VHH binders against c3ng28. Designs and how they scored, part 1

Scores and structures below are computed, not measured.

Target 1, 373 residues: c3ng28
Amino acid sequence: MLIIIRPSGEIALKSPRSRRNFEHTLANNIRSVIKEGKIWRSQGVLFLEVNDNNKNIEELSKVFGIASFSPVMSIKSYNNNLEDIINKAKEVFAEIVKGKIFSVRAKRIGSHNFTSLDVQRKVGEALYPFSRGVNLENPEVEVFIEIRNDVAYFYYKIIKGPRGLPVGVAGKTVVLFSGGIDSPVATWMMMKRGSIPVILNFNLGGSVHRKFVLEELSVLRKWSGGHKLKLFIVNGTDVLIKLSQIEKRNRVVMLKRVMYKVAERLCDKANAKSITTGESLSQVSSQTMTNLYVTEYGIKYPIFRPLIGFDKEEIVELARKIGTYEYSIKLPEYCAISTKARTSVELDEVLKDEENLNIDYEKVLENSEVIEI
Positions, changes and structure headers below are counted from each chain's first letter, unless a header gives other numbers; antibody chains are not in Kabat numbers.
F, E and O stand for the ipSAE by ESMFold2-Fast, ESMFold2 and OpenDDE, each averaged over both directions (binder to target, target to binder). V2 = 0.75 x the mean of E and O + 0.25 x the DockQ between their complexes.
Where letters were taken out, [cut] stands.

## First folded at step 1 (VHH)

Design a01 (framework vhh_gefurulimab)
Fold by ESMFold2-Fast, scan of step 1:
Structure a01 (fold): chain B 373 residues (1-373), chain A 120 residues (1-120)
Amino acid sequence: as target 1 above (373 residues)
Amino acid sequence: EVQLVESGGGLVKPGGSLRLSCAASGFTFSSYAAAWFRQAPGKEREFVSAISSGGSTTYADSVKGRFTISRDNAKNSLYLQMNSLRAEDTAVYYCAADLGYWSREEYDYWGQGTLVTVSS
């Protein structure tokens, strides 16, 4: 079975060199996901040839960089004779349009003695007797003919892909991954923009928390374009013990500063140039404007917050779409920090507490469990 | 309104066969992937089989070679042919539809289930 894969429109707008690089990365990601067959680039699309029994073709719907894809029903080589295309269209589409209101869409690449409009008109005329009528704006079924030089491709399904950019083109980001509803969605959004996430988890909930974090990452692995996901698990309990020495109201912000500082060290180690979080503005007391300012103060890498302007309902909807929601809600609520954060902590006070705690962030990272998924 | 209704469950002896059906309504069934899941007594819900809009199929290792998923787009129906049934196949079987990755109306649409009991 031959499949036409259309890269995201944003890729088509890039310079010729950049576009080739993005298309090359996309093809490699598709190879990693599909694992069989042949893929090649041709005049703005990718062709994928697989066995008819391929069970992984639906995984194309989770490959970022794909706008849409279409299984090809039939292929016809022709000798510059439009009638060959019209006759083949009747053969393959008569049953598809039977009893339905339809439209014909044609695309043409190369030099021909006919236009795409000529193809649409002539094929439409030929199919009309089998149909219930033609409607160019709101048909019940659309049939498509792509003519590329001397070959015509016939299909009637356009399956939407996730769009975005191929994972791998935008570099690495260290994701502060709690395993709750928000951080998997933030991770997915960064993959959609072509970034490879490096996952950093502070385990506050023991083996059950670890189990569901791994389940969530297994789901996200299906969206990674075949890239393996590295997970660094820090035992958060040791950090919480040290935080018992500071004022209760400052503990949540200080824990977040520790997380950010360890993420900063991981950026150095992994050659990542940003930290990503699932934080949304004013969602909880630790995520007020002031507390976010205090939390990230002095961090040398940019902090990406893809969800900063999202409502909880919007995040939940995305989590369900991604497939992480069912695991996120099973995470037990960890009550190690039972007092809610102050909505406005003092920067100088927090920085002084940080000096006094003198946490060795490199050592915290060195003692992490490392898993590849 | 999207609706999935399972039928065809019942009591069978080990080695027997059953065919489950799922009737879909409220959406263009032929455009979407569909799947069967099951939940055995005292167990979590597990994946059984899926079929894409294009007809590509996937099976859980435990049912490969014994179960066959199929669809009839003209009847808006999904089927699961179950052969060589074992006591371990005893479960409530659910039909599920994935209505697309980019739809704001996307939900986990599930039927109410149909009980399959395999007993000696």
Scores: ipSAE 0.000, ipTM 0.090, lowest interface PAE 23.5, mean pLDDT 83

Design a02 (framework vhh_gefurulimab)
Fold by ESMFold2-Fast, scan of step 1:
Structure a02 (fold): chain B 373 residues (1-373), chain A 121 residues (1-121)
Amino acid sequence: as target 1 above (373 residues)
Amino acid sequence: EVQLVESGGGLVKPGGSLRLSCAASGRTFSSYAAAWFRQAPGKEREFVSAIYSGGSTTYADSVKGRFTISRDNAKNSLYLQMNSLRAEDTAVYYCAAGPTWYEDSYEYDYWGQGTLVTVSS
């Protein structure tokens, strides 16, 4: 079975060297996901040849960098013989158009002695007797012929991919991963832009939280383009004990500062150049503009918040699509550790408390459990 | 074994035309994908146009409608006809040949030394 894979439009707009690198990374990710067959690049698309009984082709729908893909039949068109194309179209499409109103769509790359319109008209005429009629604007079924160089490709399915960029092209980001609804979606969005996520989880809820975090990451692993996900689990109990020494209203912001500081050290260790969070502006009291300012103050890496402008309904919709929602709803949010969180904390007060707590962030990271998923 | 030699570069005024040639020794262009790339000062090498073993052609959006790629198998030569030239077309132009007609246009094994095209008044 031959499959034509169409890369995202953004890849086509890159310089030739960058485009080649992105297409190369995409091909390698596809090889990692499909694990069989032959893949090659040709004139802005990729071709994948696999066994006819391959059950993993639908996994291409979760490979970032793919706009769409189609199983195809093909013939070599020696001397641009239009009659061979017409005969193959009848063979492939007669049953597909049977009893239906149809249209033929033709695309052509290269020099031929016929036009795309010629192909559409002649193939349409040949298929008409099998059909219920032709309608170019509102057909019940569309059949496609794509002529590339000396080869004609025949297909009637266009399966949508997730678009975006191949995972691996944009470098690493450390994700502060709570396991709630938001952090898996933020992780997915960073993978969509080509980043490899390094997952940092502060376990405040024991074995149940650990179980559902692992299940969420197993779902996200299907979207990673074959890249393994590295998970660092910090036991948060010792941090919570230290936080009991400061005002209740400041504890959530201080916990987040500890998380950011440990993530900063993990960036150094993993060679990541950003921290990603699932924070959305004003969604909860700890995520006001002032509290986000206080939380990130003094962090040397950029903080990416893919969900900053999303409302809760939009995030839930994505979580359902991704497949993480059913696991996320089993975990309480970190903000639940304080019901009296301030909507505006004082920076100087928080910095003084941080100095007095004197948490060894490197040691916290060293004592983490490390898992590859 | 394939050797590529470009010629035809030079100084031309905006709106003018120029034709580049690339002569191959060894295997013929009919056995390969063949292409033109260019590199402007301080910029990366970019794709311009390609022609494949069956005669099919493709063009970068920046040159589509202005440039035409062709080959003469009897003379074992590749050509690039450049019309309506702009200052932005100023670059060293390279001829390239690849191993198969199914390969990506950016996966070329053989390269020429380049020919300079300057578009200036």
Scores: ipSAE 0.000, ipTM 0.120, lowest interface PAE 19.4, mean pLDDT 82

Design a03 (framework vhh_gefurulimab; at its last look DockQ between E and O 0.41; V2 from the best seeds 0.00; counts 0 for: pae E 18.0 > 2)
Fold by OpenDDE, look of step 2:
Structure a03 (fold): chain B 373 residues (1-373), chain A 121 residues (1-121)
Amino acid sequence: as target 1 above (373 residues)
Amino acid sequence: EVQLVESGGGLVKPGGSLRLSCAASGFTFDDYAAAWFRQAPGKEREFVSAITWGGSTTYADSVKGRFTISRDNAKNSLYLQMNSLRAEDTAVYYCAARSFYLDTPEGYDYWGQGTLVTVSS
């Protein structure tokens, strides 16, 4: 089976060198998912040749960087023989257009003694007897012929990819992963922009929390372009015990700061250049403008909050699309460690508390459980 | 098959030194915490030392300052340098590693068969 894969449109906008790199990464990611097959690039698209029994083809719908892909039939057009194209079109499309209103779309790249319009007309005429009629504006079925130099490709199925950029083109990001609805979505969004996530979880719920986090990550792994996900699980309970020494009103923000500080250490270790969170503005008390300011204060890496402008409903919709929602809803909100969380904490007070706590963030990280998914 | 194999045990005089090795096969130490335990005759198995995947070390009070735990990930090996050995250090020493998918971070899933260390004049 031969498949044409169309890269995301934004890849085509890159410089030739960058485009090649992106397409190369995309090809590698595709190889990782398909496992067996031949892949090559030509004139802005990728070709993938696989066995007909390959069961992983559907996984291409989860490979970021793919705009769409189509299984194709092909013939070599010797001497630019339009008749051969017409005959093959009959063979491939007769059953597809049978009893239906159809249209033919043709595209040409290269030099030919016929036009795309010629192809559309002649093929349309040839297929017409099998059909219920032709309608260019509102067909029931569209069939496609793409002629690239001396090869003609025939297809009628266009499967949408997830678009975005190939995972790996944008480096690594440490994700604060709570296991709630938001953090998996944030992770997915970062992967869509080509970043490899390194997962940092503070386990506050024990074995149950761990279980669902792993399930969510297993779902996300299907979107990672073959990249393994490394998970660091910190004993969050130990951190909470330490935080019991400070005022309740500051504990939530302080917990977040601890997470950020540990994430900073993990960035150093993993060669990540950013921290990603699932935070949304004003979604909860700890995510007010002021509290975000205080939480992030002094962190040397950029903090990416891909959901900062999303409402809860939008996030939920994405979670459903991704497939993590069913697991996320089973986890309680563990970050609600205090019912009296202030919507605005004082920076100086938090910094003083932080100094007094004197947490060894490196040690916290080193004591984490490490899992590769 | 996952296996831990201890070596380096033997007879040593009080005040002497011994270096234990633990070779892992079937898995890599890169993401594992590893530890040494020991069991003396008629006594319960006790913790000796541990090292995290990041290299942080912990020691029992009884061996602190005398024993040094280290790891070589390239060799998939764990080591225990034992100095200033005492009669009370006589025991079978076991190497252990944490499982990749533990329910709790406190558990060890892989164990060696042990190596005997005898400290006697």
Scores: ipSAE 0.034, ipTM 0.519, lowest interface PAE 3.2, mean pLDDT 91
Fold by ESMFold2-Fast, scan of step 1:
Structure a03 (fold): chain B 373 residues (1-373), chain A 121 residues (1-121)
Amino acid sequence: as target 1 above (373 residues)
Amino acid sequence: EVQLVESGGGLVKPGGSLRLSCAASGFTFDDYAAAWFRQAPGKEREFVSAITWGGSTTYADSVKGRFTISRDNAKNSLYLQMNSLRAEDTAVYYCAARSFYLDTPEGYDYWGQGTLVTVSS
């Protein structure tokens, strides 16, 4: 089967050199995901030739950088003769338009002795007797003829891809990954913008928590464009013991500062230029404007919060679409296992506590378990 | 359902030893932090000792060097070995599990019914 793959519109608007690089990365990601067949570039699209269509359609639907794709029903080589195209369209589309109100859409690339409108009109005339009628504005079915130089491609499905940019084009980000509903969605959003996530998990919940974090990452691996995901699991127990020495209301913010400081060291190690979190503004007491300010104070790298303006309902809907929700609900959210926290902690008080605790962040990271998924 | 059941409490003489046990059902201790708290008449609930799922332990200053917390994941049980007991150790001792914070009662999801320890005279 032949599939026409259309890169995201944002890629098409780039300079020729940049566009080539993005399209090359996209093709390589598709090869990594679809481990069979052949892929090649042609005049703004990618063609993929494969043996099995069902699995490949599902896999392509998870490749960032794809705006849409179409399985091709038939191909007709011709010598610029419109009659060949009309006869082939009638042969392949008669059953598709049967009993339906339809429209013909034609696209033409290259030099021909006919126009796209000529194709639409003449093919429409040929298919009309098999149909219930024609309606160019609100048809029940659309049939497509895409003519590229001396080859016509016939299809009737346009399947939407996830859009975005190919994973790998935007560099690495360290994701503070809790395993709750939010952090998998934040990870997905960064992959959609072309970033390779490096996952940092502070395990505070034992082997069951570890199990479901791995299940969530297995789901996210399907969206990674074939890139392996590196997971660093920190045993957070020593940090929790030290946190018992400070005021209860400051502990959640201090734990987050420790997480941010360890993520900062991992950025250096992994050559990442940002930290990503699943935090949403005012979702819980520790995520107020003041507490986020205190949490990130003095961090060297930019903090990306893709979910900062999202409602919980929006995040849940995305988690269900991504496929992580069913695993996330088996673990309590970070906020559900936390104790009483201030809605506004004092920066000077927190910084003094941090100085006194004197946690060796690099040693915390060095003692992590490293897994490649 | 999740349940914690304490045992091993009783009357002991000053300087004596006692071992408390806590049996869990409906979950396993290898996946949770667990702790012992105590409450003497007329006092607030006081932290005694905690053990994390990774095996790290912490103790209140009043019991450090005298008490030892441990767990047996195969038996799904938590223990508190109490040595060199003093009159001020007299309290109802509570087993607690599933915590984000080790020394705050509010951080624990599951609690036992308590077992009385009386250090006489």
Scores: ipSAE 0.000, ipTM 0.390, lowest interface PAE 13.2, mean pLDDT 85
Fold by ESMFold2, look of step 2:
Parts: sequence; structure tokens; C-alpha cells
Structure a03 (fold): chain B 373 residues (1-373), chain A 121 residues (1-121)
Amino acid sequence: as target 1 above (373 residues)
Amino acid sequence: EVQLVESGGGLVKPGGSLRLSCAASGFTFDDYAAAWFRQAPGKEREFVSAITWGGSTTYADSVKGRFTISRDNAKNSLYLQMNSLRAEDTAVYYCAARSFYLDTPEGYDYWGQGTLVTVSS
């Protein structure tokens, strides 16, 4: 079977050279996901040819960079012979329009001795006897004919893709991945912008926490365009013990600063140029404007917070769509730090405590477990 | 195909020195902790030294101050500089790798075939 794959509109707006790079990356990602088949680029679209019984084509709906895709039937248009197009349209579409109000949409790429309106009119006339009528504004079924040079493509399914940019075109980001509801969604959003996430997890919940983080990443792996996900698991217990020396109300912000500083070192190691978190402004006391300022103070790399403006409900809806929600809610809740942060911690106090704790962030990272998923 | 290949073993007199090497191939070595273990005749395989992927080192008490572990991630290589050798250091030395440090042989993902070090006069 032949499939037309339409890249995201954002890719189409790139310069010709950049577009080719993005389309090449998209094609490679599709090849990695589908495993078998022939893929090629042609005049702004990709074609994928696979076996008719391929069960994996629906996975294209999780490949970032795809706006939509359609399984097609095709013929070569003999000397731009409209009659051959009409006859094939009847073969493909007669059962589809039977007893229904329908419309025909035609599109042409290249030079032809007929217009798209000619195609729509004549195919519509040929299909009308099978139907209940034609309505261009509110049809029950819409059929499509796309003529590209000397080939005509016939389809009636348009399957949505996730849009965005192909994973791999935008470099790497280190994601602080707690495994709750928010961090998998933030990871997904960064992949949608073409970034390869490098996952940093502070394990505060032992083997059960580790298990569900791995399950969440297995789900996210389905969205990665075939890229493996690298996970660094840090044992958070030693850090929590050191934090017991400081004011209780500052501990959450200080833990976050430790996580950010360890993430800095991972950025250096992995050649990533940003840190990503699932933080949302004012969602909890540790995430007020002041506390986010204190948390990132002096950090070398940009901090991306793709969920900064999102309601919790919006995040949950995305988590359900992505498939991570069911695992995130199974994670045991550990009360590692018993009190909420102040809504406004003092920067000077936090920096002084940080200096006195003198945590070796490089060693914290070096003691991590490394897994590829 | 993953391989660890040791070299540099041999016969040396008490008080002498040897440098062991381990060449890694078939995997991303610089993402792994690496370790040296040894097995003397009639004994269980025992921990010698380990180095994390970030360079932190640890040593068995019996070798502290005499042995130095190092790595060259650009060459996918692990080294053990052995000084002030004793007869008790006679063993087959193995390099091993895993995602994080352990001082027991269980759970190491990759092992070399070993290189013999004999310390005698």
C-alpha cells in the first residue's frame, strides 16, 4: 500500500535548504518507526510504500513533523487523460458515496490540459447516480483526487498527525523528569519542537518509582520518532539528608536548585543546550514567580518550562492523550519533604545555605544509573 | 558485538610495577562505570577498583595507595597502574562494565576474558 505523508505546515515554511534537512530527518524517523518500506520525497510530500497487511502504519500518527497522511490508490494519467481519472474514481469511490451526500475535492501539481474544476465536475457527475446528492459545504462524505504531474492519487481518509518538528532537528534538552503527571507532558512538548530529551530523574521512591518512570518513558518512546531515550537516575536520598541541615521551608527550592545544578553538568556531558522542567507558574508554593527566580538563579543554561502557562486540567488532558497519565497516577506518593515551600524564599539565605552545604554536583551525577529505552 | 579485551599482564618481581589496559568496543563505553576484578587460584573473584563514567574512583582496602585506576573515554580504554606488587596480587585480572558502580561481580553487564599477573621472585 501507498501512503501520502504531508509534513507539518511549519516545515513547509522553512527555506528550501532547511526544508530538505527537516524532510530528511522526518523520513529517517518514519523509517525507524515503520521498520519496513520504501520512502521518498516528492514536491513537498513524502511517499511511503509498505505491505498491504502492515499493522504499524497507524503509528505514523505519533511521528512529530507529520500533519496528516492518507492511504491512496493511484494510476498514471495517460497523456493527461481525464477519462481514465473519472473511471478510476468510480471504481474507488462508488461504494463510499452510495446513499450519501458527497463532495469531490481535486488538487493539481504540475501542468495539465484540464483544470481542478474539470476534475471535480466530471467526477461528481460520474458519482452522482450512486449518491443522495452533492453538497460542497456540508457533505456526509468527502472524496479527494490529487493529480501530481502524470499520476493521479485517490483517497477518502485523512489521518491526523501530531504536527510539530521532526525529533532530532533542534538539538538536545535535559529534562528534569520526576515521573508525575507534568514532566512526561513537558518531555512530549519538547519532542514536538524537534528536541531529543535526555532524561534526568532524581529517585526518591526506590524500585517502585523507578519501575513507573520506566513505563512512562516506554510510552514516550512511541513519540520519539525512533530515537532511543537516555535516562540518568540519581539516588536522591543522599541529597535529602544534606538538606535536613537547612530551614524546612526552604528545602523544596533548595532541592530544585540541586536538581538544576546536576542538570547543568548533564548538559555539559550530553552536549545539551537547555534544561526543561514541567513547572507551571503558581501551581504549588515552590513555583511562585519569586521561587522560580531563586530556583534558576545563576544557572548557565536556559530553563524551558513548556507548561508555565497551563492549568492542571490542561496538563492532565495532554497526559491522557500522550498515554502517560495512567502510569503517573500509580506512582507512590512519598513525603520526602514534609512542609511546603515559602511562597517567597529569600535568595541570599538560599545562596548562603547552598555554599555551606557544598554539594559536589558532579559526583551526584556520576553516581547515576544510565539506561537507554 | 560488545567486547572488553585486557592486556598488559605478565611476570613481575615483588615490589615491581605493571600497567593493565582494557579496550572496549561495541558499546558507548563512556556512559558506563568500569571496574577491575581479580581471581587468584582457588579463590572467588574479588573487587579491585572501579571508576565511574564521571571519573570518581574507589579501591579495595588491599590495594589502596598501590593501584591507580584511570580511563580514556576517547580511546574507549580502562587502565590499572599497579605499583609495589606483592605475591598476594597474583591473579587473573578482569575488566568489567555496567551502568553504575558495584563492588561485587553480580550484575556487571560486560566482562573481559582476563589477563594473568604473576608476582614472584
Scores: ipSAE 0.000, ipTM 0.204, lowest interface PAE 18.0, mean pLDDT 86
ESMFold2 (binder alone), look of step 2: mean pLDDT 80; pTM 0.816

Design a04 (framework vhh_vobarilizumab_d1)
Fold by ESMFold2-Fast, scan of step 1:
Structure a04 (fold): chain B 373 residues (1-373), chain A 119 residues (1-119)
Amino acid sequence: as target 1 above (373 residues)
Amino acid sequence: EVQLVESGGGLVQPGGSLRLSCAASGFTFSSYAMAWYRQAPGKGRELVAGIYSGGSTSYADSVKGRFTISRDNAKNTLYLQMNSLRPEDTAVYYCARDTYWGSEYFDYWGQGTLVTVSS
């Protein structure tokens, strides 16, 4: 099975050098995911020769950097004889356009004695008797002929890829990963922009919490472009014991500050240049603008919040599309802190509590369990 | 850098004539098939006429017998002679190079030249 793969439009807009690097990363990611066959670049697209099976199509649908791809239905070698192409098009497309309003799209690369215009018109004319008519803007079916030198490629499926940029081109981000609905979606969004996520999880819920976090990450691994995901699991028990020393209303924000501070140390260790969270503005009491300000105060890395402006329904819709939702709902989002966060904590109170607790964030990180997925 | 620059559009009364020109640069003009497209207000782009590198021509049924496409390879120029113009010919006319690569029927065109057929 031959597949034509079209890189994201953003890749095409880059400088020639940058575009080459992005296309190289994309090809390597595809090779890592598919693990079989042959891939090569040709005049703005990638060709992939693989075994004919649905798994390869499913896997390609999860590779960021792909705008679309098309399994090739038939191939016809010819020697600049347009009639061969027209006859082959009738043979392969007659049943596809039968009783439907259709359009023919033709593309051409190389030297020929005919145009894409000629191919489109003559194939359209040949197929018209089988159809219900032609509509170039809103057809019920589109058939495609791509001509490259002396070979014509016939296809009628354009499968949308996830777009974005190849994972690996944008550097690393440390993701504060709770295992709830939000953090997997935030992770997916950062991968879509080409970032490699380094996952940091504070385990407050024991072995059951750990199990569902791993299941969510196994889903996200399918979207990683073949890159392994590193997971750091911090045992939160010691942190919770220390947090018992401060006022209940400030504990959730202080726990979040601890998480941010440990993520900051992990950025240093992993050579990441940002922290990513699944926080959405005003979604819960700990995520008011004041509490987000207090939580990130003094952190030296930029904080990316891909979901900051998302409604709960939008996040759920994406979680379902990604495939993480079914696992996220099984995970009780354990805040072992039972007291509801104050919607507006005082920065000075929190900073004083932080100084008094004097948590060794580096030691907290050193005691983490490290898993590669 | 591929450039296509259209000229010759304007206001004309029904039954009138116009000759459009397209100056091509940045590629070996003589090696490519060329086409004229048009886009009427609120409509998608429609193929009008095409010409092979060797000079053979093709026309949309709506313009056949009224329009003539031609080329001058020495001047890197494409022409469209439009006769017996109708109000429905009102559109922005685009010079296009045949598809090299991309997702659409043509990859390169200029900014277009406006043709208005009105009394």
Scores: ipSAE 0.000, ipTM 0.139, lowest interface PAE 20.5, mean pLDDT 82

Design a05 (framework vhh_vobarilizumab_d1)
Fold by ESMFold2-Fast, scan of step 1:
Structure a05 (fold): chain B 373 residues (1-373), chain A 119 residues (1-119)
Amino acid sequence: as target 1 above (373 residues)
Amino acid sequence: EVQLVESGGGLVQPGGSLRLSCAASGFTFSDYYMAWYRQAPGKGRELVAGISSGGSTSYADSVKGRFTISRDNAKNTLYLQMNSLRPEDTAVYYCAAEFRWGDSTYDYWGQGTLVTVSS
């Protein structure tokens, strides 16, 4: 089966050189996901030739950089004779429009002795006797004819892709991944912008927590454009014991600073240029403006918070769409991580506590379990 | 009404021993993390030793090997056995009951007991 793949509109607006690079990365990602067939670029689209099966269609729906795609029902080479196109349209579309109110949509690229409106009108006339009628605004079924130079492509499905940019074009980010509802969504949003996530998880909840983090990453792997996800799991117990030495009201912010500092070391190791978190402004007491300022103070990499302006309901809706929500809600709430931070902590007090604790962040990272998904 | 009442403080010579007790009432003692904090003149409050509801213990580096924290859930009592006392151990010692790791809501504090290590 031949599939027409239309890259995201944002890719189409790039310079010719950038557009080629983005389309090349997209084609490579599609090859990694589909694993069979042949893909090539032509006049602003990608063509994918594969064996006819429904799994390939589903997999393309999760490849960032794709605006839409259409399985081609039939192809007709023609020699400047519009009647050949009309006759082929009758053959392939008669059963599709049968008993339905329909419309014909025609697109044309190249030089022809007829217009898109000519194709649309004449094919519409030819199909009308099989149909229940024509409605150009609210049809029950649409049929499409896309003419590219001397070849006509016949299809009746336009399947929406996730849009965005191909994973790999924007570099690596280290994601502080809790396994809750928010961090998988933040990871997905960074992949949508073309970034390769490197996952850092602080395990405070043992083997059950580890199990559901792995399930969430298995879901996100389907959205990664074929890129493997590297997971670093830190045992957080020793950090919690160390942090029990400081005043309770500062513990949650200090734990977050430890997480940020370890993520900073991982950026160096993985050649990532940013840290990503699932934090939204004022969602919980540890995520007030002051506490976010204190948490990130002195970190040398940019902190990306894709969810900073999102409501909890918006994040949940997106988590359900992505497929991570069902695993996020199964993570147990442990007493050790059931915390309430102050809405405002003092920077100088936190920095003094940090100096006194003198945690070896590189050693914390070195003791991590490393998994590739 | 929640109460934590410390006892056992006093004056002792360097190298001596003291046993502190903290009698708790008004809450479910066995559910709480219990700890001893101290505050020396001119210094901030510091954690000396802690014990979880399950009996797991933690100690400040300065007291490891010298101090032993223990609890008796049947008697709602927390203990601190202090051996090989040094002048720098001189402080007011506070009994603390902590319910949540990062949240001081439902945390309780005693009034403190003075320990003086001097010749």
Scores: ipSAE 0.006, ipTM 0.378, lowest interface PAE 9.8, mean pLDDT 85

Design a06 (framework vhh_vobarilizumab_d1)
Fold by ESMFold2-Fast, scan of step 1:
Parts: C-alpha cells; sequence; structure tokens
Structure a06 (fold): chain B 373 residues (1-373), chain A 118 residues (1-118)
C-alpha cells in the first residue's frame, strides 16, 4: 500500500536547505519506526510504500513531524484528460459514498487544463446518483483526489499526525524525570519540538519506582521517532541523608538544586545544551516564582519548563493522551507527588547550605545506573 | 509513627571505642533510610553517617575509616560503631529517620551523650 505523508506546516515554511534536512530526518525516523518498505520525498510530501497497512497506520500517528497521512486507494496516470479522473473516481468511490451524504475535495499541483473546482464539480456529479446527498460543510464521508502533475491519487481518509518537528533536529536536552505525571508530559513536549531527551532520574522509591519509570519510558519510546532513550538512575536516598543536615523547610529546594547540578554535569557528558523539567508555576510550594529562582540560580544551561503555564488538569489530559498516566499514578506517593517546602526560601541561606554540604555532583552522576531503552 | 530511642553513650578515653544503638518502634524500620547526627555544645548539627534501606552508606569526612554505621532490620535497630575516638567527637548523638517529604514532625530520638576525655 502507498501512503501520502504530509510534513508539519512549520517544516514547509523553512528555507529550502533546512526543509530538506528536516524532511531527511523525518524520513529516517519513519524508516526506524516502520522498518520495512520504501520511503521517498516528492514535492513537499513523503510517499511510503508498505505491505502491512494496520501496524504502519498506528505507528505513523506517533511520529513527530507528520501533520497528516492518507492511505491511497488507487492511482491513475492520465494525459491531462479530466474524463479519466472522473471514471476512476466513480470506480473507486461509488461504494464509499453509497447511502451517505458526501463531499469531494480536490487538490492540484502542477499545470493542467482544468481547475480543482472542475474536478470537485464533475466528480461530485458523477458520484451523486450513488449517494444520499451532498453537503460541502459537514458531510458523513469525504472523498479526496490529489493530482500531482500527471498522476491522480484517490483516498478517503486523512489521519492526523502529532505535528511538531522530527526528533533529532533540535539537539539533546537532559530531562529531570521523576516518574510522576508531569515529567513524562514535559519529555513528550520536548520530543514534539525535535529534541532527543536524555533521562535523569533520582530514585527515592527503590525497585517499585524504578519499574514504573521504565514502563513510562517504554511508552515515550513509541513517540521517539525510533531514537533510543538513555536513562541515568541516581540513588536519591544518599542525597536525602546529606540534606537532613539542613533546615527542613529548605530541603526540597536544596534537593532540586542538587538535581539541577547533577543534570548540569550530565549535559557536559552527553553534549546536551539544556535541562528540562516538569515544573509548573505555583502548582506546589517548591515551584513558586521565588523557589524556582533559587533552584536554578547559577546553573549555566537554559532551563526549559514546557509545563510552566499549564494547569494540573491540562497536564493530566496530555498524560492520558500520551499513555503515561496509567503508570504515573502507580508510583508511591512520596516519590512522585508530595513536595513540601517553604513557599519563599532565602537565596543566601540556600547557597550557604550548598557550600556546607559540598556535594560532589560528578561522583553522584558517576554512581548512576545507565539503561538504554 | 516512628519512635527512636538511642543508647550506648558515655565517657571514654581518647583512642577508645563505643557502640551506639537506636531502637525503632511504631513503623516498618526496614523501608527507611536512617542516619546518625551529632551536635557539640555551641555548634550546629552535623551528619555523622547515613544508611539507606538497601544498605548503602555515607560518612562525614571527619569520621571516615573510624566509624561504621549498620542496621539490623530483624531487630529494628540502627548501630554506630565508633573507633579511635577523639576529644573532637564529644557531642550528643542523635538517631534520625530520613523523612524528607514529611511535614510537622522531627523524627529524631532524644539523643545520647558521648564524652571523650582523659
Amino acid sequence: as target 1 above (373 residues)
Amino acid sequence: EVQLVESGGGLVQPGGSLRLSCAASGSIFSIYAMAWYRQAPGKGRELVAGITSGGSTSYADSVKGRFTISRDNAKNTLYLQMNSLRPEDTAVYYCAKVDYFERGYDYWGQGTLVTVSS
């Protein structure tokens, strides 16, 4: 079967050189996900030829960089003769429109002696006797004819892709991944913008926490465009023991500073140029404006917070759509949800605590378990 | 919740040894990380040693090689073996459950005094 794949509109707006690079990365990602068939670029779209339509349809729906795709029912070469297209449309679509209210949509690329409106009108007239009627605004069935030079492509499904940019085009980001509801959604959002996530997890909950983090990453792996996900697991309990030396009200912010500092070291090792977190403003006491300021103070990489302006309900809706929610809710509460802190910590106090603790962030990272998913 | 009772402190000469014990009750001891802290007169609280539920240990630089933290989950007891004691080790020693995310309580014991002098 032949599938027409339409890249995200943002890719089409790029310079010719950049567009070629993005389309090339998208094609490679599709090859990594599908693993069979042939893919090639033509006049702003990708064509994919495969033998298994059901699995390929499902997998394409999770490839960032795809706006939509359509399985092609039939192809017709013609010599600029509209009658050939009309006759083929009757053959292909008569059964599809039978007993239904329909509309015809035509798109044309290249030079022809007829217009898209001519195609829509003539094909519509030819199919009308088989149908229950025509409604151009809200039909029960839409049939499509896409004409590219001297070839017409006939289809009746436009399946929405996730849009965004191909994973791999935007470089690497280190994600502080708790395994709760928020961090998988933040990871997904960074992949949607073309970034390869490098996952850093501070394990506070032992083997159960580790299990559900791995299950969430297995879900996210389906969205990665075939790219493997690298996971670094740090034993967070050792850090918590050190943090017990400081005032209780400052511990959560200091834990986050330790996480940020270790992520900064991982950026150096992985050649990543940013840190990503699942933090949203004022969702919990540790995520007030002041506490975020204190947490990131002195970090040399930009901090991306894709969820900074999101409500909890919006994050949950995305987590359900992505498929991570069912695993996130199974994590023990103390590891994933309950963050207790002063709503406004003092920067000078936190910096003094950090100096006194003198944690070797490089060693914390070196003692991590490394897994490839 | 967790109740912690320290014991084993006392007067000892420099170079001597003491073994501190912390008995835990009211909770499942084996799932918690535990720590020993000390506080000398006029000084702040200092982490001496910590041990995770899985048995991984951390020590202050001042006690590395001299002190050993251990746990007996069957007896719900935490230990601190202190060897080669110095006058600078004189302090009240506290057992603590690592309860980073819990608010409202300090799950420290009452402490046990260790005095190192001639």
Scores: ipSAE 0.000, ipTM 0.202, lowest interface PAE 20.0, mean pLDDT 83

